VHH binders against Mitochondrial amidoxime reducing component 2 (Mtarc2). Designs and how they scored, part 29

Target 1, 303 residues: Mitochondrial amidoxime reducing component 2 (Mtarc2), of Mus musculus (Mouse) (q922q1)
Amino acid sequence: GTVAWRRTRPRRRRQLQQVGTVSKVWIYPIKSCKGVSVCETECTDMGLRCGKVRDRFWMVVKEDGHMVTARQEPRLVLVSITLENNYLTLEAPGMEQIVLPIKLPSSNKIHNCRLFGLDIKGRDCGDEVAQWFTNYLKTQAYRLVQFDTSMKGRTTKKLYPSESYLQNYEVAYPDCSPVHLISEASLVDLNTRLKKKVKMEYFRPNIVVSGCEAFEEDTWDELLIGDVEMKRVLSCPRCVLTTVDPDTGIIDRKEPLETLKSYRLCDPSVKSIYQSSPLFGMYFSVEKLGSLRVGDPVYRMVD
Below, E stands for the ipSAE of ESMFold2; O stands for the ipSAE of OpenDDE; V2 stands for 0.75 times the mean of E and O plus 0.25 times the DockQ between their complexes.

## First folded at step 10 (VHH; framework vhh_lunsekimig_d3)

Design aa6 (from w7 with Y100F; at its last look DockQ between E and O 0.51; V2 from the best seeds 0.00; counts 0 for: pae O 7.2 > 2)
Fold by ESMFold2, look of step 10:
Structure aa6 (fold): chain B 303 residues (1-303), chain A 121 residues (1-121)
Amino acid sequence: as target 1 above (303 residues)
Amino acid sequence: EVQLVESGGGVVQPGGSLRLSCAASGFTFSDYALYWYRQAAGIERELIASINSGGRTNYVDSVKGRFTISRDNSENTMYLQMNSLRAEDTGLYYCAAGTFDWETGEYFQYWGQGTLVTVSS
């Protein structure tokens, strides 16, 4: 043998077990608005990024800084975003398109915003887009704000103080974690129980995995996808937002949520986290940054 | 009406022990995470220990190994056993109960009024 140093190589700490394949990747630039399907993405510690577009780095707020989601304004799900030469182009039914720069002047006002009971900063995107959302939603004055990485995010310590076993990470405007994952099999199983079938977009995942059993993702602790390593945070609790039809913007308030409640409630030992909310999909933190793409194998990493 | 009432505070010598209690009413106790916070003079309230609905506990480094949080769901009462007390443990101790309300999207906590612990020679 010509390479003696192989006998001194560190012992392997993990084994890789393929559990599926990435079938879809979504980025949702504006919280509650329509997602963008992409073939490849960078995975940062703050979530997915494609070019200048970052997952949930924009959100709609009231004049006082409180967030607005599709729970209150279901028509937000019909607002679409496209990237064009360092600009965002917004489209919505009955509205003229509007274009705004992704890079905002540092002089734009920084708002104190409120999101899921926590304070977070947001840089004002300007009066033109604020008026656009106000005209679209018609119910009151709204503004659009943008997070940037120089601002302090919301940490796991603040989000879930009783769950300090969770690894430390921070998020901008996502509810709870940088990455949300669900399997196609879990959706197929849900649809066998529904009279009116729903599509994956109701659930707003970042990563969709094919080739596994329904709800198998609930058991995945650490994943390797492409160059990226991810670690499980929590299950995704579902609320009435899940009942907003992504094509019409109409909120049902019952399905698919009531069906999920019939078979997806949490174990009593974690009821302080989830209460009566049904669980569908998994939240992950990013442990090793990198890139991933549709078609990548999904591996569990096991010691 | 939600109510959290602390008891068991007092004066103790360094190295001594105290056991705090927090009696709860007005909510489903077993479904909530429970917390102890302390506030020393002139600084903000700090979380020192927590226990979730399944009994999993967490502590800040400064109290690990000395303090033990526990809950008795049949009595709707949480406890904090404090051993090897130090002068730096002096402060007002608050119990809290909290959960995330996924319908409103808000995290909230109920608070007690506090019980004073003084560690002095």
Scores: ipSAE 0.291, ipTM 0.688, lowest interface PAE 3.8, mean pLDDT 88
Fold by OpenDDE, look of step 10:
Structure aa6 (fold): chain B 303 residues (1-303), chain A 121 residues (1-121)
Amino acid sequence: as target 1 above (303 residues)
Amino acid sequence: EVQLVESGGGVVQPGGSLRLSCAASGFTFSDYALYWYRQAAGIERELIASINSGGRTNYVDSVKGRFTISRDNSENTMYLQMNSLRAEDTGLYYCAAGTFDWETGEYFQYWGQGTLVTVSS
């Protein structure tokens, strides 16, 4: 594996400007399942980590290896996860809890999976949890897979083959980037336009920032939070997943997505990237590894 | 029906030139990013060139300076001008068109059947 030596650009004395405060941190161990709120997280090159649990390193798949998300199975958002003693405990309505080890045996089968048209591997989490998801969703047979750091992730080049200017990073099962950030003010703004108010969980961010103006996060290029340095990748194009109610698992397919489309469309100059998808939230890559906590100031790094 | 049809493949001598075409139909061509892939015998298919809907191009290092990808939205056709061809350029060349579906959040691609390029003395 060609270790692309990130040429440490000489640390220009960057000025720090506080733009907000971390108000919430979520990790989503299983893609499309309920997030776990944490007070502290490590930020790795591939995303957030809490202990041995990494953000979106688990994924539900069909038997043929295709990804399953809340877009197809909206009830996935009702699966809650508890992190305890090197285990994941899964709970869902009408189901008995199931406990999974975070560390899987190396002998477990590796599947070829497909996410958004890209191939990626996943280690099978076993028949028990497979049956659990199958019984819960009741639509077809499913498997749970775990990404192993020994596996090759999806690279920026594969994710965005036409966007060569993007920084190089690798992800497991996240849609686009290692870190997803949204401000509270942006949610407030959105809610002023909605009849039915939505909470932040609709958008499944990793980091929520308070103390800034609505959509100010769109202007942030480089951030320092705790001892973590992050760089903007792209805006988050929103899809139908935002219309899944995180409390009921019911998909509306309209709001808040339609409202977002009314006033948060991208500039025509970047339509090639985002097309007709409204923008809400920001994607970041991790430039300097470290840790951050709820309550940490968020600094913009300016030259 | 969505169709991508490659043409222009053939046998060429090292150092020669070839122009591939990909004719598209059945979808809004201008909204799609376009790609050229190639697959050599015994090797995994690789992306070699792309052009997004805005006209931004990207190339793998092995073809930089030699290959040029372009699109004509009025004709629904993508091109790959290949100059200074080498033996290692031999393979099946595939045209693809991709876009994000905002409804599903999925990125999908349509594919052609491929055209064979053989560089041999």
Scores: ipSAE 0.016, ipTM 0.372, lowest interface PAE 7.2, mean pLDDT 91
ESMFold2 (binder alone), look of step 10: mean pLDDT 82; pTM 0.798

Design aa7 (from w7 with S30D D31Y; at its last look DockQ between E and O 0.65; V2 from the best seeds 0.00; counts 0 for: pae O 8.8 > 2, SAP .686 > .668)
Fold by OpenDDE, look of step 10:
Structure aa7 (fold): chain B 303 residues (1-303), chain A 121 residues (1-121)
Amino acid sequence: as target 1 above (303 residues)
Amino acid sequence: EVQLVESGGGVVQPGGSLRLSCAASGFTFDYYALYWYRQAAGIERELIASINSGGRTNYVDSVKGRFTISRDNSENTMYLQMNSLRAEDTGLYYCAAGTYDWETGEYFQYWGQGTLVTVSS
């Protein structure tokens, strides 16, 4: 059973300081595929939810269960997803659309999958969509798996065994945390340093915040958005995936990553976590479940 | 070549003390979180202590208050001071150095060959 590790922090009457506004919300149903912009989202302990669709609860895997991301298959970012009540519709260049049920039969096979060195389960989405991804990517045989809420997710203890001070949360197929947040100002700052400008989609955030200063989000510890309370977990270390063009699926392997490395490296004291990866964006856990909308004020909770 | 070499293992009586060392070479020691694992006979290997690059330590409950993990970055060496040893502490002790490869998305660890600790009367 999904043990929701909710740290019940005593609700101290905290002062609210507005630090920005939600300008964009994205859900990524399938890991490494194109995000879906939504106007409203439920924030759960395991991440964002829109209707029956949950952020990064689907994942492409090899036949042996290993995760496949845009790092290996950059063209995954070109797979678009349309959300319906009971179905996902997938589209990609050169492919016929395919429709997937959101709810899978319990009889579908459960695979042992591996991502980021950790084991996790995934229910097979069937041969049809497997063949679809195989035909699209044309490199090897692939499967699509779905995380089932009855399955055990990856816990912070497993994700960060040396970081016992981190919040206890569980994730399905997200890299590190339930919620990923970036400010518009940070992107603007980055773009002042780039010859070729990049858009926010390069970084695949869940929440985009406007109205703050560049990298102000690095200072945010606790946030209230809508009726959701979030707590900072870690900064987002960036990898080669940020060099995948979300519109073409072409991987550059240099920019904007090299530029980020020039001025956004971590403190030496936390090198064990981030190593040489530059930091761009923030990871949050959900402390109080609720909903948020585009246009909602973002409050910092201060003592 | 990456190497982790454990030393300091041996036979000790219950209540005794032992200090393990793990000498590392072939990689940037300061960037890695360091770990001590142990494996008792017939039991799965377990993490018992860790120390990050900033010196933050973590212990499993069974060794809390008795074991101390430390690191000397100048010597590329990790230590495990073990006090008040018990029979249940008997096992093969492994040192590991780990980090995330964010390019591949995989967490990886380098491992030593282990040193045997036997607690017996």
Scores: ipSAE 0.009, ipTM 0.262, lowest interface PAE 8.8, mean pLDDT 91
Fold by ESMFold2, look of step 10:
Structure aa7 (fold): chain B 303 residues (1-303), chain A 121 residues (1-121)
Amino acid sequence: as target 1 above (303 residues)
Amino acid sequence: EVQLVESGGGVVQPGGSLRLSCAASGFTFDYYALYWYRQAAGIERELIASINSGGRTNYVDSVKGRFTISRDNSENTMYLQMNSLRAEDTGLYYCAAGTYDWETGEYFQYWGQGTLVTVSS
């Protein structure tokens, strides 16, 4: 409703504690495909955006609309993306490049798609790129679909009626939340436990934070970065997808996942959310839109 | 074989009490949030209470203060204590269990067969 403006006393006061610095920002236009590192990004309620390219607004589907991820087709991680005005250029080993427009004709077919237990729509990106992915992956016919802002998004809240405190937010094709964050220190700690070291790219975060202690992000509820405010949604549960090497497209199926399971299991009180999946990194929703960039201080907002 | 078996339904006068039980088998009980739903004739099933693996509860307004959901993870059993029963509480009561499998990306939900509660003068 309408309330009178009040200048002299804020309704809610919060203290800021710097917990680190943004060291890397990634956008993944096509789900499971290679990320694009950027220096600055807009942060929308649906996730990160750089120009007209939005995080995980594209996904590869089977003809029946079910999503395809790097678990099923690990070579997807090798599809590289170049951003130019109004177009995405895709490259992959053994393939001639393909260019697709970001804006699709409104007459293109809208598919009923399914991912992570939820229905969502996607506009077909045309036969040319569908054939390109089909030729690249070779295992069956595939299509590329695009979400647009006129479509209804997904929310994890529907999967957890017992967790009514979860915020209402929508995502296109991200797994769970608009923004995914991990600290550099958490990766360094994980690597001390592994024979074969892994890169941050195994975990596909949007934002990487330096200058904090390992796993400190587990405690972060509300963040201010640049002019963006974010609120914790869930810890990020990890599955076999984290075992796909981003440089080779080879899925290990065991590491780093088994090592994570040895020390990153959830508290028993929340097993109904996470089961036995190990936790690495944090999911956030966006409370105040804006921009952020590499080098921005990361603040935790404390009551 | 997954089973959820409700018991404890019956006929009770307004103002009375009943305790429902839901015995679970065939799945890892601690991995599931648990729910009570009720269904009156001609109406969609209504979620009335929930409890997560750690015992955190939620209730719809119409039952708050009258119903108490609980779970015993060591016995794989969930309960609903219903006090101050009203005629509008009459219906079939279903227990349910739900979880999201992050490994496969699939949501699972299981239902019991229901137990009848009749609040009649």
Scores: ipSAE 0.409, ipTM 0.770, lowest interface PAE 2.6, mean pLDDT 89
ESMFold2 (binder alone), look of step 10: mean pLDDT 81; pTM 0.790

Design aa8 (from w7 with N58D; at its last look DockQ between E and O 0.49; V2 from the best seeds 0.00; counts 0 for: pae O 5.2 > 2)
Fold by OpenDDE, look of step 10:
Structure aa8 (fold): chain B 303 residues (1-303), chain A 121 residues (1-121)
Amino acid sequence: as target 1 above (303 residues)
Amino acid sequence: EVQLVESGGGVVQPGGSLRLSCAASGFTFSDYALYWYRQAAGIERELIASINSGGRTDYVDSVKGRFTISRDNSENTMYLQMNSLRAEDTGLYYCAAGTYDWETGEYFQYWGQGTLVTVSS
């Protein structure tokens, strides 16, 4: 394997310009389930980490290994997660809580899963939690799988085969990138256009930034937050998942997606990437690993 | 109906040139990224060239400098100019057009039936 030695270009003294402040941080241990608000997070090459829990390293799948999201099962957004040192506690309406170990035995079965048309592996979390999700959703049999760091993730080459200019990173079960960021101002702007106001949870960001102008985040190429350096990958194309009410688990299939489509469509030059999906939020890769906290200033790194 | 039809394949001597065409119909051609794949006997299909909707191109190392991918949106046709052909370039060449469906989260591609390229002395 030719270790492409990334020639560390001499770090030109980049000027830092503060563009905002971290107002919230969310981790989503289980894909499509409720986020966990945290005060501090480690940013790894594969996404956010709080203790032993990593963002979107768990995923609900059908028995055939296909991914299940809130698009198909909107009630997934009602599954709350409590983080403990060695356990996750899951709660949902009408269900008894279930406790899962964060660390799984190596003897647990590994499944071949399919996520967004790509193959990825996942370790089975056991029959108990499988039955829990099955009983909760009541539609079909489900399994919960965990990504193991020893497994191969989905690479940018596979995610975006036509976009060779993108950073090389790997993800487990996130849709597109390790880090998802949205500004408060962008949400405010959106809400000025909506009859029914939506909260940030509709969009499931990892990092929320305050103190900037609406959609200013679209212009951020490189950021320094805490001791983390991150680089813009793509805008976040929005889908029907944004129409799932995070408090009720009811899917509207219209708002706020239709409103977003009215004024946040991509440039025609990048239509091959985003098509007709409106853009709201930004995807970032982690260039320098570190930690960030709520309240940290957000700096744009300019040459 | 979506169709991709490859043409231009054939037998060529080492060092020779060949131009492949892929004619597309049934979808908005200009909105899709386009790809050339090839499959040699006993080998897994491999991506060898791509061009996005904006005209940005990418190549695998083995074909860099020898192959050129291009598109004509007015004709709904993609091309692969292959120069300095080698025996190892022998295989079935497939045209593909792809895009993301962000609603479903799936990346999908339309495929042609392929055209055979044989490089032999």
Scores: ipSAE 0.171, ipTM 0.582, lowest interface PAE 2.7, mean pLDDT 92
Fold by ESMFold2, look of step 11:
Structure aa8 (fold): chain B 303 residues (1-303), chain A 121 residues (1-121)
Amino acid sequence: as target 1 above (303 residues)
Amino acid sequence: EVQLVESGGGVVQPGGSLRLSCAASGFTFSDYALYWYRQAAGIERELIASINSGGRTDYVDSVKGRFTISRDNSENTMYLQMNSLRAEDTGLYYCAAGTYDWETGEYFQYWGQGTLVTVSS
């Protein structure tokens, strides 16, 4: 017998099969804006974190709280971000830089925002940065909001009602999952099919893996990287946002998306999730928190 | 446009069975996840069963083993076989069809008008 408060049972060893090596780690503090390449990151249940800066904990919204992405405002991809001490410094073409405190006053307004079909809250980052984005984008009034962990995130059951078997997790302003991963080989293969080559930044992954075959990540269920364990959620469906050139902010609307549609469509059994969107890269949830870094081996775990 | 029409509701004694149907039109039926919801008087609709485009099913605990959701893509019809009915199963039963629009980021659902199931002696 055992007691209810303490339980010991043998742990079957999991077999580890190395599938590659982490070649890049990216954090995207502001949704749709340029990523920050990092050498090491903490992996939380809400995504990647470097110091006080968390992946997609900031987003640009319209006055009514609806999100704004590079689909609507492609020039967002040109907003570059640096971290210094407790501040975010933003730069963009034709703009004076602006400094944003990471810790916001508790008295700042909390907006009811709309993101990816769901309601979520965000704390207003103040008039100065709101005016900065409005001046940069010029098309209407915009505001910047910040999520914090005291707020309720968007949950698996609300994101995927027909997929109730998926692990429960929450996300702030990421589309669908805490972590996004693509292999270098998948990009190389895609580029063999394109007249104009694209770079990984078109796809905005958090983790890039080298040393595997093209599209091998489609089969990865559970991963160990550093001391972090992750579990597959869904393939990443791609839309016209992937046609925004990260260096110019110009949206093509066709490539690489049309090429992806020619060979990356889903199986009919999951059409209710993906429809006609092509699949490129994988979404993961975080099962064991920890740290990972560039150069870490990537293991697939099997029982 | 999109149309979902439930049928098969009625009055049934405890322990009895009913089969609900949901006839659909106006969309590519095979591409959608399908759902049955139940609404008892004075409470919020609750999801009770789902079936995705690949036929994978799921149920809330209160109906597991008693209800079976199924779909016939050739007839554009979803079914709910309800066995071992109980008084607490009484309510309006709604069918729904849902899909994800990745361009807009919306999870979109169409709803039927409901069919009444009354379980009483």
Scores: ipSAE 0.361, ipTM 0.728, lowest interface PAE 2.8, mean pLDDT 89
ESMFold2, look of step 10: ipSAE 0.341; ipTM 0.724
ESMFold2 (binder alone), look of step 10: mean pLDDT 81; pTM 0.790
ESMFold2 (binder alone), look of step 11: mean pLDDT 81; pTM 0.789
OpenDDE, look of step 11: ipSAE 0.020; ipTM 0.410

## First folded at step 11 (VHH; framework vhh_lunsekimig_d3)

Design bb1 (from aa8 with Y107W; at its last look DockQ between E and O 0.76; V2 from the best seeds 0.00; counts 0 for: pae E 12.3 > 2)
Fold by OpenDDE, look of step 11:
Structure bb1 (fold): chain B 303 residues (1-303), chain A 121 residues (1-121)
Amino acid sequence: as target 1 above (303 residues)
Amino acid sequence: EVQLVESGGGVVQPGGSLRLSCAASGFTFSDYALYWYRQAAGIERELIASINSGGRTDYVDSVKGRFTISRDNSENTMYLQMNSLRAEDTGLYYCAAGTYDWETGEWFQYWGQGTLVTVSS
């Protein structure tokens, strides 16, 4: 039997072209709460990690397990988080601080949760923090849940059932993908069109890139940052959450979303994906795990 | 009112062909991804073919090379051409139109009532 030696085509040495520099990195431990700025992060297959804290591995839910975001409770964006080795400290206006362990007992209840129409599990963080969120939001009873890595995440197949060509990845409570990236130049461009200027926090990216042209990130297919390789998944469709003021927790429901709709709509060929949602920012999957830092060059990998 | 109405089902011999149609109304057809599902007796409903708004198609392995999904946006109609039919293709065939609401984060689909396809000698 002639073992046809499939000549592994020499992996054409991918050329690296610098397209920018990492200017900010944010992790959002709790979905819809304030981001934590970090200098360094590990990029895992499921998103960013800083120490024991993973991006969007916590989520506020109703008692029935349904996800709660800043869309429904805009004041969530005012909850600040301090990272410690073994604890998260939560703070919010008018509230006493509460300290949560990062590691939960295995005996804590696991809830069936629903996020964007999909089922996912979450371990209960306890009655104390549940009461804290309930007292803060004052609308109904809430719980805080944590994703456990032993649990099954949401797969690409479930997230995008019509898009079989997308990379296979799994996420906990992020909306769409492991990594979200926006350039500073894109924000500058948007602000030239706004009466009231907005800051990057309105859009809640993980990675901010400087040194590129406005919306150049739309052209980036594969990136190398630090020792992390990422591949583009989709553009980020923007929703009403972008109209929540990160400093006041007030939702406008118009700007900057309406302005974005005026000039950042998708191509008709992909309307089934994005519909009428304007595009701002890029979603990436992690192809090679590693670490990146603020100040790292961002390279486009080209064949 | 949103409506999806399947037609073209029937009885066919193994190796035969059928063409299913799904007529849509009550929504912006061109903006939706379209799907064909089938459900055999005692088995869960399965996705067998899809076409996005841009015309990109996808098939499960069991129907690949035999079935072709297409859409006519001008007529608000989706089609499934089924060739080389087999006994295992017998089932109720459903058309669906799907979209993702990014504001609510909900994926939803409109469904037809189904059309029966029976492949028997």
Scores: ipSAE 0.191, ipTM 0.600, lowest interface PAE 2.2, mean pLDDT 92
Fold by ESMFold2, look of step 11:
Structure bb1 (fold): chain B 303 residues (1-303), chain A 121 residues (1-121)
Amino acid sequence: as target 1 above (303 residues)
Amino acid sequence: EVQLVESGGGVVQPGGSLRLSCAASGFTFSDYALYWYRQAAGIERELIASINSGGRTDYVDSVKGRFTISRDNSENTMYLQMNSLRAEDTGLYYCAAGTYDWETGEWFQYWGQGTLVTVSS
């Protein structure tokens, strides 16, 4: 017989192209509530973490377990959160402060919750904070629930059953991905088109990048920031929640969403994914865990 | 009003073939992803094949190489060609069309009534 010999090649080296600098890092402990700006963060496979406080590991639910967001209760964006090692301190207009222990008794009820059409569990945070949200929002009874990493999250296959090519990851209460990123330049460009200018906080990114061109992040596939490697999931489709003013809690229902629709609709080839939703910002999964901080260079990893 | 109407089900011998059709009306067909689901006795309805608006297809392992999903946007019709049928393929086959509602996160789908496929000697 004939034998064919083939020398194995070394793996390709990844080139690093600096595309910008981290200008802001935000953690949003409670879904729809005000974010916390931090200077340094850990990136876990389920999102950003500062100490024991994790991005979107808490959410407000109705008594039946259905999620409540700023789309239904815009005043949620005014709930301020102070990060503490063992406690979360909440403030809101017209309310006394309330303190929430991050570690909950194992005996607290585990709710079957409903989030974006998917089932997910959450441990009840107790009657005191439930009453606090109920008094603040006034429209019905509400409860606060917390995700525990021992619980099953929402996997890529459940989130995107028709997009089998996406890498595997898992999220607690974030909409779609562990990390959300927008450039400052994209916001500047949007604001040139608006009568009333908007802040980055309307869009609730985890990481804000300066020093690149507008919408350059649409092209980024794999990133290195500090110790962390991230891989693109999808563009971030925007909904009416982006019209909630983060300083007043007033929902406009039109801007900046209508302006975004005028120039940020997807290419027809991917309309099945995004439909008529305008795109602003990018979702990423975490491929290599680590830490990152404000001021870190952002590198695009290219072949 | 949205309608999805399946046809082409029936009784077939193992190793045989069937072609299912799903005629759609009441929405812009070319904009939607389309799906075939199967429900066998005693188990949950399962997704078996999909085709997005751009024509990209996906299949569960148990039907890969045997089933082919396709769409004809000019006729507002989706098809499932089923070859090399097995007893385990017996079930009620549903056509579905829809997408993820990014605002609510809900799976927004229109469903047909189903067409029965029985693989039996």
Scores: ipSAE 0.000, ipTM 0.268, lowest interface PAE 12.3, mean pLDDT 86
ESMFold2 (binder alone), look of step 11: mean pLDDT 81; pTM 0.789

